# VH-VL binders against q9rc53r339to534: the designs that were tried, part 10

Target 1, 196 residues: q9rc53r339to534
Amino acid sequence: AQTHEFSNKLNTISGFLQLGKIDEAVDFIQKERKIQQEWIHFFIERVNDPTVSAVLLGKISQAQELGIDVDIDPSSQLLTPLQERQQELLVTMIGNLLENAFDALLASGIENKKIYISFTDMGDDFIFEVEDNGPGIPPQLMESIFEEGFSTKEGTHRGFGLALVKKAVHELGGAIFLEEGELGGACFVLTIPKHE
Short names: E, the ipSAE of ESMFold2; O, the ipSAE of OpenDDE; V2, 0.75 times the mean of E and O plus 0.25 times the DockQ between their complexes.

## First folded at step 3 (VH-VL)

Design t07b (framework fv_trastuzumab; at its last look DockQ between E and O 0.66; V2 from the best seeds 0.00; counts 0 for: pae E 9.3 > 2, grease 19.3 > 18.9)
Fold by OpenDDE, look of step 3:
Structure t07b (fold): chain C 196 residues (1-196), chain A 118 residues (1-118), chain B 107 residues (1-107)
Amino acid sequence: as target 1 above (196 residues)
Amino acid sequence: EVQLVESGGGLVQPGGSLRLSCAASGFTFSNYAIHWVRQAPGKGLEWVARISWSGGYTRYADSVKGRFTISADTSKNTAYLQMNSLRAEDTAVYYCARGGFRYPLDYWGQGTLVTVSS
Amino acid sequence: DIQMTQSPSSLSASVGDRVTITCRASQDIYRYVAWYQQKPGKAPKLLIYAASSLQSGVPSRFSGSRSGTDFTLTISSLQPEDFATYYCQQYYSWPLTFGQGTKVEIK
């Protein structure tokens, strides 16, 4: 199924073409492509691991299709080499955290959906942050959100994402935190030691 | 070489205002957070405020919330602490220090003295 | 807020002595602890971070360790330049908090 945003873009292109505005259609397509290229350039410079980059890029694309604005802190950097298991689990955790944010935002009805991502390797830990401007997590649920099967939504594949993240980060000797953010929604922070 | 230099300290009356500056050099400001930490005469260290992530994210100690404002000018590589409604208990040497999220304060300025007295 | 209970508040020692300072966190803060040295009229200097990592340029006679919520700074052989006040600090959560300080004085 085509997402609303994707459909809108296609409609725009179609509109230009129907009006004989070929140059405008091409320009529109090129603009979208340029945005993607900018992200690629960003990741090439700031993220050493191509698998991590690929996952983030894919999720950014998905976010765009969902009408979610993604912002990555420009100071973000992940240049320290990851161990094989670190890479595998980090990819899993990032994917699930972002998917969780998508779900929360889509369910909230927030008009200007936004996700903020930051990551750094400047200390002894890898730090990864995912923040959204959704409804947040009520205090009474802060302990339960990491439990397997816990979900406020109906569905067969719901409620396992955050549990998986918790399991994965613990395997790496790290931790996951729910912290206060700047956007008003949920703010998850992963800390992973560089050396076990 | 990483260096932080505080300025703007002085004598001010209760209820008055003062603006401190922290000029940073030797590193890229956007990659780190800047903290203000103060020390009352003969007392220990107290964290005051922090700004990080290109100057867009701030946090404050409860003791200064609503009265102090931390800011940064990345073009000048300088952080600021605007202090309003100053009280006698705000009297301290104010240090700026470099840090980061879940990161220690690895470099400190030499501090600037703020005295709040009638 | 996370309390960092530092002990002792002061101690007297001689050059060559082994000195130990302890800081207990009010909750689990993992290894997000730093130790600082401060001399009179000077700014604090980072000695140890991540509970046990030695800051660049700091003499090897300084070391840090962790046991649960207990953190220890050790000076294996006290030197004349080591007479100062030492502070522990947690940077696990907001607000950042410091221990009360330990003044190391000459005996």
Scores: ipSAE 0.016, ipTM 0.558, lowest interface PAE 8.2, mean pLDDT 88
Fold by ESMFold2, look of step 3:
Structure t07b (fold): chain C 196 residues (1-196), chain A 118 residues (1-118), chain B 107 residues (1-107)
Amino acid sequence: as target 1 above (196 residues)
Amino acid sequence: EVQLVESGGGLVQPGGSLRLSCAASGFTFSNYAIHWVRQAPGKGLEWVARISWSGGYTRYADSVKGRFTISADTSKNTAYLQMNSLRAEDTAVYYCARGGFRYPLDYWGQGTLVTVSS
Amino acid sequence: DIQMTQSPSSLSASVGDRVTITCRASQDIYRYVAWYQQKPGKAPKLLIYAASSLQSGVPSRFSGSRSGTDFTLTISSLQPEDFATYYCQQYYSWPLTFGQGTKVEIK
């Protein structure tokens, strides 16, 4: 997904240049360069794991292409080293949670689509939170959304992603929770113990 | 050294208002949540309200919802609890405490007494 | 709301005794339970978090454990300074809720 996003940006620049729209190409490059540099600077200072940084940057770029506004809590940090298996499973879980949020928002028709991301390593757990301003999860479905094959009538959601997240976090001795969101949508929280 | 200092308690008549302050020092305020927890005389602990460390998210106990407002000024490292329409059952020692999402209340202030009596 | 049912409400014990306090959550809350000690006229003090982790500076005679939705605080050898009221508290979801407290008194 990262290479696809990069290729799309190169094609856009190439398209402007082929049409003789030099000023538009320069403006696009400057916008992309500023946005990426701002996020890269943030991740250099607050995230010590390059694989987690790369996945988050890739998903942020994907969200921008989908018209979804992404905020990351500026106090977020992930400076404690991840064990090899923690890293592999965490990036998979982050990807699935963000894809679930993308799917929910795109199916909803909500005009101002937003995702809020927060993460921390300040306690005994690594904690990662993904919140959207989509339709949320009806209370009667809250326990069943983690079951393999779950789907809703109101939107197209793949319960396989959430079931996979639940299995992955269980391997790490952690948990996934659904919270009431401040944005009015779903708020999923991953917790992973630093040490087993 | 982490410190939380409450102020603003006192005697107030039913229906009155009072504003409590919680001055925080010794930590990065925006990385944590500030909670208010109260304890009526001779009773246990009751959580009242919080404002989140992640960006101003608030929560209230049902018993105070619509009457109390929690706020924070991160530039002053201070949280506030505005208490309106006070009732006799709001009489308690009010503590502020530092917490966070999935993080315990690890430091507490000394408490400030609020007495609601005619 | 998640109820934290704490027992006993009070107990009397002698210095050196093993003291056990139990707290049951009304639903699965994983390990997001804390235990607090409160002495008369003082603010609560965090003892145990994440069900079994000792807070910094807390003596090793304090321990916590989890079995499903049942949580236990144990004081392996009661000391004179352990006279206090103890509260469990869940920090899994809103509203945060406390047990009703257990007053530990000296015989």
Scores: ipSAE 0.006, ipTM 0.564, lowest interface PAE 9.3, mean pLDDT 84
ESMFold2 (binder alone), look of step 3: mean pLDDT 93; pTM 0.952

## First folded at step 4 (VH-VL)

Design A1 (framework fv_trastuzumab)
Fold by ESMFold2-Fast, scan of step 4:
Structure A1 (fold): chain C 196 residues (1-196), chain A 118 residues (1-118), chain B 107 residues (1-107)
Amino acid sequence: as target 1 above (196 residues)
Amino acid sequence: EVQLVESGGGLVQPGGSLRLSCAASGFTFSNYAIHWVRQAPGKGLEWVARISWSGGYTRYADSVKGRFTISADTSKNTAYLQMNSLRAEDTAVYYCARGGFRYPFDYWGQGTLVTVSS
Amino acid sequence: DIQMTQSPSSLSASVGDRVTITCRASQSIYSYVAWYQQKPGKAPKLLIYAASSLQSGVPSRFSGSRSGTDFTLTISSLQPEDFATYYCQQYYSWPLTFGQGTKVEIK
């Protein structure tokens, strides 16, 4: 029920942004007291796709509920129009990468949980990065984390999150990388070509 | 009840070959990675090889790379370690162990002794 | 390769003693450390994983802790069945590596 409530609020915010009703979107979010005002202004200025904005704002709100600090690189932008399929798959990939970061941080016992997000479309590709300050991905698991059915749990729960991300990004002609980040945890980088 | 049972150890001359088997029971074999860890007489533990839960990825210690091959037959719930070009320093008790993300070796077999001598 | 430097190599203790074994990683490995107990003639047994998580079925007198790259296994009150060799292990990076072992002997 809380997930349903958040989804409905995100749909409302997305609707206002889609209609260019920025003041109404800002007012709605302020009344909910769940998303910082500076995030709203950032997304209005820097992200043209209402669905992507809604998903990111929702994930930021969810992170705050979980006691996780989220920081977005101030040079980030996503101003190039997304094709329908690119939007659908990017939203799915963002969701899975952030859920993975949330799970890792909540399981870690770290007191100061942090996620860093960066994205750009200034080059020939859409680039999206998610980094956490959790325990990271052990190098011995790097080969396996993208396999269908891989799970960090003891054989009883098998996940598809990262395998789905790899499938989605490959459908778009892109790639996913696990890089060395500044926070010491996992750092996932998505690259998606702007043109088919 | 989780069990791992090794077999195939024995005496072999330098340059010879030997195949070890690790028969698994009491759990879903394809949900876990299988590792081989060896211990020379009176010495410590040395990781040797791993096959991933899917069977799609293998890893080897540098000391055995190119000589040993790990494989698995999921229909028989059995992992294998094919050991070629054996050397005196390969003499050890070889343990089969299951591993996952949270803990590398939660269950171990009883071990099988491999002796390489002339 | 990541080196796990374990100390001491051996120690003598009496039943009821508090025993502490230390393991130092040559680089950051977060909490990807496990501790194993090996009794003479037997396979190793997992005691602790993720530096401080107690494996199911292991007595609560065993505990693990982390401080940076330093890892400690503590036995709060040594029992007769605890005389064994103990190994730390990193599972952060390939190849997986073990400490050289600590033999806990009767005094």
Scores: ipSAE 0.006, ipTM 0.488, lowest interface PAE 12.6, mean pLDDT 81

Design A10 (framework fv_trastuzumab)
Fold by ESMFold2-Fast, scan of step 4:
Structure A10 (fold): chain C 196 residues (1-196), chain A 118 residues (1-118), chain B 107 residues (1-107)
Amino acid sequence: as target 1 above (196 residues)
Amino acid sequence: EVQLVESGGGLVQPGGSLRLSCAASGFTFSNYAIHWVRQAPGKGLEWVARISWSGGYTRYADSVKGRFTISADTSKNTAYLQMNSLRAEDTAVYYCAREGFRYPFDYWGQGTLVTVSS
Amino acid sequence: DIQMTQSPSSLSASVGDRVTITCRASQSIYSYVAWYQQKPGKAPKLLIYKASSLQSGVPSRFSGSRSGTDFTLTISSLQPEDFATYYCQQYYSWPLTFGQGTKVEIK
């Protein structure tokens, strides 16, 4: 029920944004989540794709409801038009990376849960970065978490979504990296070429 | 002790085929990706191919796509590079390298020389 | 492909000298640069990763830095065993690409 309700809310927000009804989208979100008005303004200025904006706003809303503090790098932007397949796969990758971060933080029991998001398209690539302050990925597992079979039997977002992200980014000719982040947890970086 | 040992290099004529082997020891192979990097005599380094052992996902440099195939036999802890339709410009020392989690190549093999000449 | 332009192609130095080698990326790659040392007839050895992180077991006289798309490898006091060819590498985007190399030779 909760997942259906959340999906319906995201669809409503996406609908308003796709139709250019920014004021209606703001009104809808403010009634549900008062603190999200700043995010709407940021995404209008910094993200040109309404579907990507809707997904990010929905995930930020979900994080807030879960007690997770989300910061976005203020220099972030995604203004280059996305091809249909790039958009489809990018929203899937963003969703899975953030869901994996949520699962890791909730499982960790840490009191002050934090996620840092950064994205840019100022170079030749679309770049999307997600960092959390959870326990991170043990070095011995870092390669295997990207393999399609790693967590399929478990049916969890932890690892399962990463296999899907690897497949999606590979289809777009891009790459995914697991780096050491400033927050001490996992730091995932996606790079996707703008052009063939 | 982590070790990578290449073998299978040699002299081959243009259009010929050769298979290189990279025998790994001292680590859990399914947890690491293996790369091939080549170096033409007196020249710099060029990345050739990558394989992830557990998933079998592969990537290739444009210069070798369709001609080279990277594979792995986990029961033997060995990665392979099958090289078909060899050209003079493929002449190089071929290194096997392990992908680390914070850095691209933490361990390298000694290299094996491939000479394509008629 | 991301091009890594390395300079100089060679340099002559004496033991005790400060040596600086530079690499320029053709586009933004953040700090995803590694530096390798290669001695004649041997495989390359990792020195620096993430632009400035020293690999375990590498002497502290080696250091790396970043300024935009410019990357620098510095050897603060050259030792006899440091005469070798050095390569930079980006590992930010596929395909992985290297600089052309810098040969550090005895003066």
Scores: ipSAE 0.005, ipTM 0.470, lowest interface PAE 13.8, mean pLDDT 80

Design A11 (framework fv_trastuzumab)
Fold by ESMFold2-Fast, scan of step 4:
Structure A11 (fold): chain C 196 residues (1-196), chain A 118 residues (1-118), chain B 107 residues (1-107)
Amino acid sequence: as target 1 above (196 residues)
Amino acid sequence: EVQLVESGGGLVQPGGSLRLSCAASGFTFSNYAIHWVRQAPGKGLEWVARISWSGGYTRYADSVKGRFTISADTSKNTAYLQMNSLRAEDTAVYYCARGRFRYPFDYWGQGTLVTVSS
Amino acid sequence: DIQMTQSPSSLSASVGDRVTITCRASQSIYSYVAWYQQKPGKAPKLLIYAASSLESGVPSRFSGSRSGTDFTLTISSLQPEDFATYYCQQYYSWPLTFGQGTKVEIK
């Protein structure tokens, strides 16, 4: 039901955006009362791929339900058209990186849970960055977190998310990195070449 | 027309303090990050600090961490660089520049000279 | 930190000459390189971004190129107003770093 409802909302938002009905798209999203006006307007203005916009808006709504604050870098943009396979894999990678951040924050027990998202297409690559203010990744685990089946959830979770991201980004000729971030937690940087 | 104007430079003794201002006009400050870049007399460019619009996130060069503080007043479209415990090697022209992570500096201010000398 | 090694430190040229300046990154930074022009007593001015994209309003005699971690700025036919110091900059990773500069002087 949730999947069906999400797909219906995605189709409605995509329809409005495809028809240039920006005001109607904003009104529809605002009716959910889960995302601030500034971010809804940002997505309409700065992200021209309806599928990517819908996935990010859905993840932001999920984060708010979980008590996690999400900020997006105001200089972010994704205006370059994505090829079908790039879009499909980028959506999968975004989903897995955000789920990883949710899991880390919920397990941490910290009071002010935050995620910071930044993305750009101004260079030769699509760059996507996700940072959290959780406990981060110990240096000794940095290599093993990308291995299939790795988990820090004491056996209750299969750690496929980051392995899936690494596989997807390699298919596109890109890379994933751990960087020093602004919030003190894990900071994943994803690069995807624009051209084949 | 995009414009960045620095002020607050001057002569100060070692161990002293100065506060630089960067007044922005012709664009919405909150849509960009403001950086400080310095240049010692006859030398090259060195990045010093940045403040982003979202959440006021700051970054500093290792050479100034703990001594300099960057801040912004978005209602005045102005960024500030508070410089404490100044050293002779901080002598430079200080530029503010508009940019962001993985973006170039597309506009620069005229610069303001800071001289740290007895 | 990513080191940007720029060469030469200075060069002498005449109006009409082709001028090439090189910049090498200490690691892969993709195409996240900008080139700036600075005239004495003035702020730097953006010329090239994303290694090869010409900034709006910049004359077409300026061009940038990339080969791996090597970046070049070329001025196809030097004009009197082009005598200045040129800097490369990486904007891929923190902290942001500049090359040491190349002064283009009158021969």
Scores: ipSAE 0.014, ipTM 0.528, lowest interface PAE 7.8, mean pLDDT 81

Design A12 (framework fv_trastuzumab)
Fold by ESMFold2-Fast, scan of step 4:
Structure A12 (fold): chain C 196 residues (1-196), chain A 118 residues (1-118), chain B 107 residues (1-107)
Amino acid sequence: as target 1 above (196 residues)
Amino acid sequence: EVQLVESGGGLVQPGGSLRLSCAASGFTFSNYAIHWVRQAPGKGLEWVARISWSGGYTRYADSVKGRFTISADTSKNTAYLQMNSLRAEDTAVYYCARGGFKYPFDYWGQGTLVTVSS
Amino acid sequence: DIQMTQSPSSLSASVGDRVTITCRASQSIYSYVAWYQQKPGKAPKLLIYAASSLQSGVPSRFSGSRSGTDFTLTISSLQPEDFATYYCQQYYSWPLTFGQGTKVEIK
């Protein structure tokens, strides 16, 4: 029920944005009291794809409900038009990376949970980065986390998320890699060619 | 202790070239973006260039685009600014600064003076 | 480019005074503003980020605030070590841009 309600809210936001009804989208989100008005305006100015904006705003709202602090690099932008397949796979990858960060942070038990997001299309690639301040990925597991079926926990998130991200990004001719970041946790970077 | 140390500044003639170095210590170099910021005599601070923490992405101010190149050598924990086709208006103290996700410049080097004069 | 207009260019103050420096952005930059202190012959030091967040190790007499595109740095009770030049900076959009600076001089 909660997942269905969340999807309905995202569809409403996405619908308003797709119709150019920015004020209505802002009013809807503000009424929910879950997203800063400043973030809404940031996405309107910096993300040219309404579906990507809706997904990111929805994930930020979800993080807020979970007590997770989300920061977005202020230089981030996604202004280059996405092909239909690029958009479909990018929103799936963003969703899976952020869900993985949420799960890691909630399992960690730390009080000050943080996620850093950065994205750019200023070069030849779309680049999307998600970093958390959780326990990170042990070196011995780094290769295994992208394998189908890998999991350190039971249930619906039993390791398919990262395998799906790897398959999706490779379909687009891109790559996913694990980097070291400022927060000391897991840092995933997606690169997707604009012209491949 | 986080430390950034610039070197390579000096006197150069217009049209000449100069390479600045920024040696980093006291932190994991690959976890931070490195920026160059300059300050001309009688003027304020001007952002010049950035290299991402991965080293894969660079960005430049329009005033130096095509003439300056930022790079990094992670094995030496050092960032570089290669300055070509120097002009009198490039005369400034050049600072190296590290950048983070929530703040642009939390630590700065002491600066190195570049003077472009005949 | 986003222009940051800083005011005043200089001011004279005495120890114990409340000092206020303002900075105006040419467009919306949300709260992506930092304030730096620079003493003669020294590199700048970060004081405030995200318009109002105090950097670790910076005295509590320093504070920052935002009203729309207007940003303010306040020193509640000026100390001898606070005589310096102060710069605001936006880090919302490339290229990163600074205000022209405010010199706080002894009266």
Scores: ipSAE 0.007, ipTM 0.472, lowest interface PAE 13.8, mean pLDDT 81

Design A13 (framework fv_trastuzumab)
Fold by ESMFold2-Fast, scan of step 4:
Structure A13 (fold): chain C 196 residues (1-196), chain A 118 residues (1-118), chain B 107 residues (1-107)
Amino acid sequence: as target 1 above (196 residues)
Amino acid sequence: EVQLVESGGGLVQPGGSLRLSCAASGFTFSNYAIHWVRQAPGKGLEWVARISWSGGYTRYADSVKGRFTISADTSKNTAYLQMNSLRAEDTAVYYCARGYFRYPFDYWGQGTLVTVSS
Amino acid sequence: DIQMTQSPSSLSASVGDRVTITCRASQSIYSYVAWYQQKPGKAPKLLIYAASSLQSGVPSRFSGSRSGTDFTLTISSLQPEDFATYYCQQYYSWPLTFGQGTKVEIK
């Protein structure tokens, strides 16, 4: 169990370094101690890709540091092998969607910040969703949020646009949607075909 | 493989009731919303109802609101459409379809025919 | 409700032809449009979502595009198996609505 877990952590670190993601590798190492064993066990059983696991575990750790409660749907799984480019872009999209949720929640002033994550590879697509309990997205901004250069924030938050996510998912033949969620905030759904 | 199988259609008199079933297999039922879409003979598609992946949220077309009730039994991987106070204009093939919330329907059942006539 | 108007209602084309079907939304729905293919006696099949994204397993001769509230489905080189009725659908807002359908007849 422990040897398997250690091996997976080494593979994750190796994956980040292989992709040139040195900052992400360092962050994973530094924040690993704050990740509950239940999360690590969940990812070992439900996510076959070490790089995707590393990004999600790193983001969960970051959320904890920011006072954000993260839940993952217990039926979530990502067991289908990812092509190199799919993995690269999925990791980037996951990171950007979670950073967007963090920024929205921190700017909202809401006391009980919550993010819900769900993912599945049943059927022909990888499906990944991120939902928050923040203020949501006004209908008039729905198309604008996916346009290059869009931002309603100033200073530190500039540069993390959903336009990058839309470009990445379209390169993979997939799509991104804004959906009805249970938490009352924004709910983004990514769909990526398993085969091109 | 992903499959949706409808059952429960048939002939019913105006004012009568029918319950349709949609049995799902080959995927995690609770990750997806189930929708009912109908098609009158020789006509186009009309969305009827949806139940969310959690089972906690339902939506209905105005034409059926108050008469139809959608429900799900996640332990049986089955969604139901209870149809009451049926009218001649409810005559159609009823399809169940899988989606994620409002997401387009990637899998459909084969359909079940409901005929409302005296 | 958001109305989706398809044109034409039907068309006839030869194998190898380029076929274009248009769908117009009654209001802005961004790119929340899907296209379905339905063969006689069969359930519909998803072809395109997000206006232009090809569903897995669908032949590359199918493509979708958007211009404002106008959406098009294009079949670049019509094949015999493409004989079917095609429907657009908006999923921007409840209730979900479909176009009236376009029957493609292969000569």
Scores: ipSAE 0.006, ipTM 0.468, lowest interface PAE 10.8, mean pLDDT 80

Design A14 (framework fv_trastuzumab)
Fold by ESMFold2-Fast, scan of step 4:
Structure A14 (fold): chain C 196 residues (1-196), chain A 118 residues (1-118), chain B 107 residues (1-107)
Amino acid sequence: as target 1 above (196 residues)
Amino acid sequence: EVQLVESGGGLVQPGGSLRLSCAASGFTFSNYAIHWVRQAPGKGLEWVARISWSGGYTRYADSVKGRFTISADTSKNTAYLQMNSLRAEDTAVYYCARGGFRFAMDYWGQGTLVTVSS
Amino acid sequence: DIQMTQSPSSLSASVGDRVTITCRASQSIYSYVAWYQQKPGKAPKLLIYAASSLQSGVPSRFSGSRSGTDFTLTISSLQPEDFATYYCQQYYSWPLTFGQGTKVEIK
């Protein structure tokens, strides 16, 4: 994927969503053969931040191209306006967590690759969860996976991405956790306070 | 210990095709991404393409997208760069390097020269 | 695309000199910057990763630092084997991009 072309397409989708042009956004995406109509309508109803919507839709499209099945918890929502810095760092963290899941699944050799996404802002925090059905993280490595340059194997990019996520979430006064999930793989949870 | 060896370079006509190989040894090939980086004579470095471990995810520079295809054969510990519709501007030494997304390229091959001329 | 701008394009120095090379990113890339050394006819060699981390086997006279979107490679006491071209590179976002290079030459 061309980063410049991909970013331009995400900007176009974001623009349609910002203007409330649901039919136009759906038509654009369907012509690109990348995203299912049902996802577009979900994001328009459940996510008020156009940039976050564009990034998630782009990542779902990318996952589908990689043969990865993505499900989003139907109770998910992000309706509270994000501060500019929160939006910037959240987009970066979502991207890193999903790229991490993609790479883990592609390396695993699993035939039925799955990612489950959940997010909510109903409480005092923004909460984002990403779970995969890959091999997961051994308990003894849970602390070290967030250090820069960490690898259970030489050259694993996971260490850099997760270290960035931990730094970003701590800047926002939040936390990142590796938790037990339902799919049997890695389950990362971000919590970000709505107020500094 | 870690080695990357490029091969397949040579002289080719504009519009022609060429396939480069990058043979890896001394590490677990499937744990790393492989990048191709080129350098035109007397010029700087330009990133060309990347394939993630297990051969599942690829990225390309805009200048080569649609013309070049990166692939990997993990059974042979070898990555490939298939170059189609070659142009004079593709003339360069092509290096393969190991790395990853958000990892520096820590080991590089010796390079293989590709010359596109009539 | 993220543009990496190096300065200077070339410099002349003597053995024992302190040499500094700078690189500016067109946007925030955190610390996802590497520095490479390339000698004529040879492949690049990684010197610094994550803006300031010294690669194993690289002499301690090499160091890297970050200030915002500005990155600096410093050679504290130039040795004869250090005459080469140096490149910065961001690995934060696709496509990966390099600076244009800085040639360190003998005075």
Scores: ipSAE 0.007, ipTM 0.437, lowest interface PAE 16.3, mean pLDDT 80

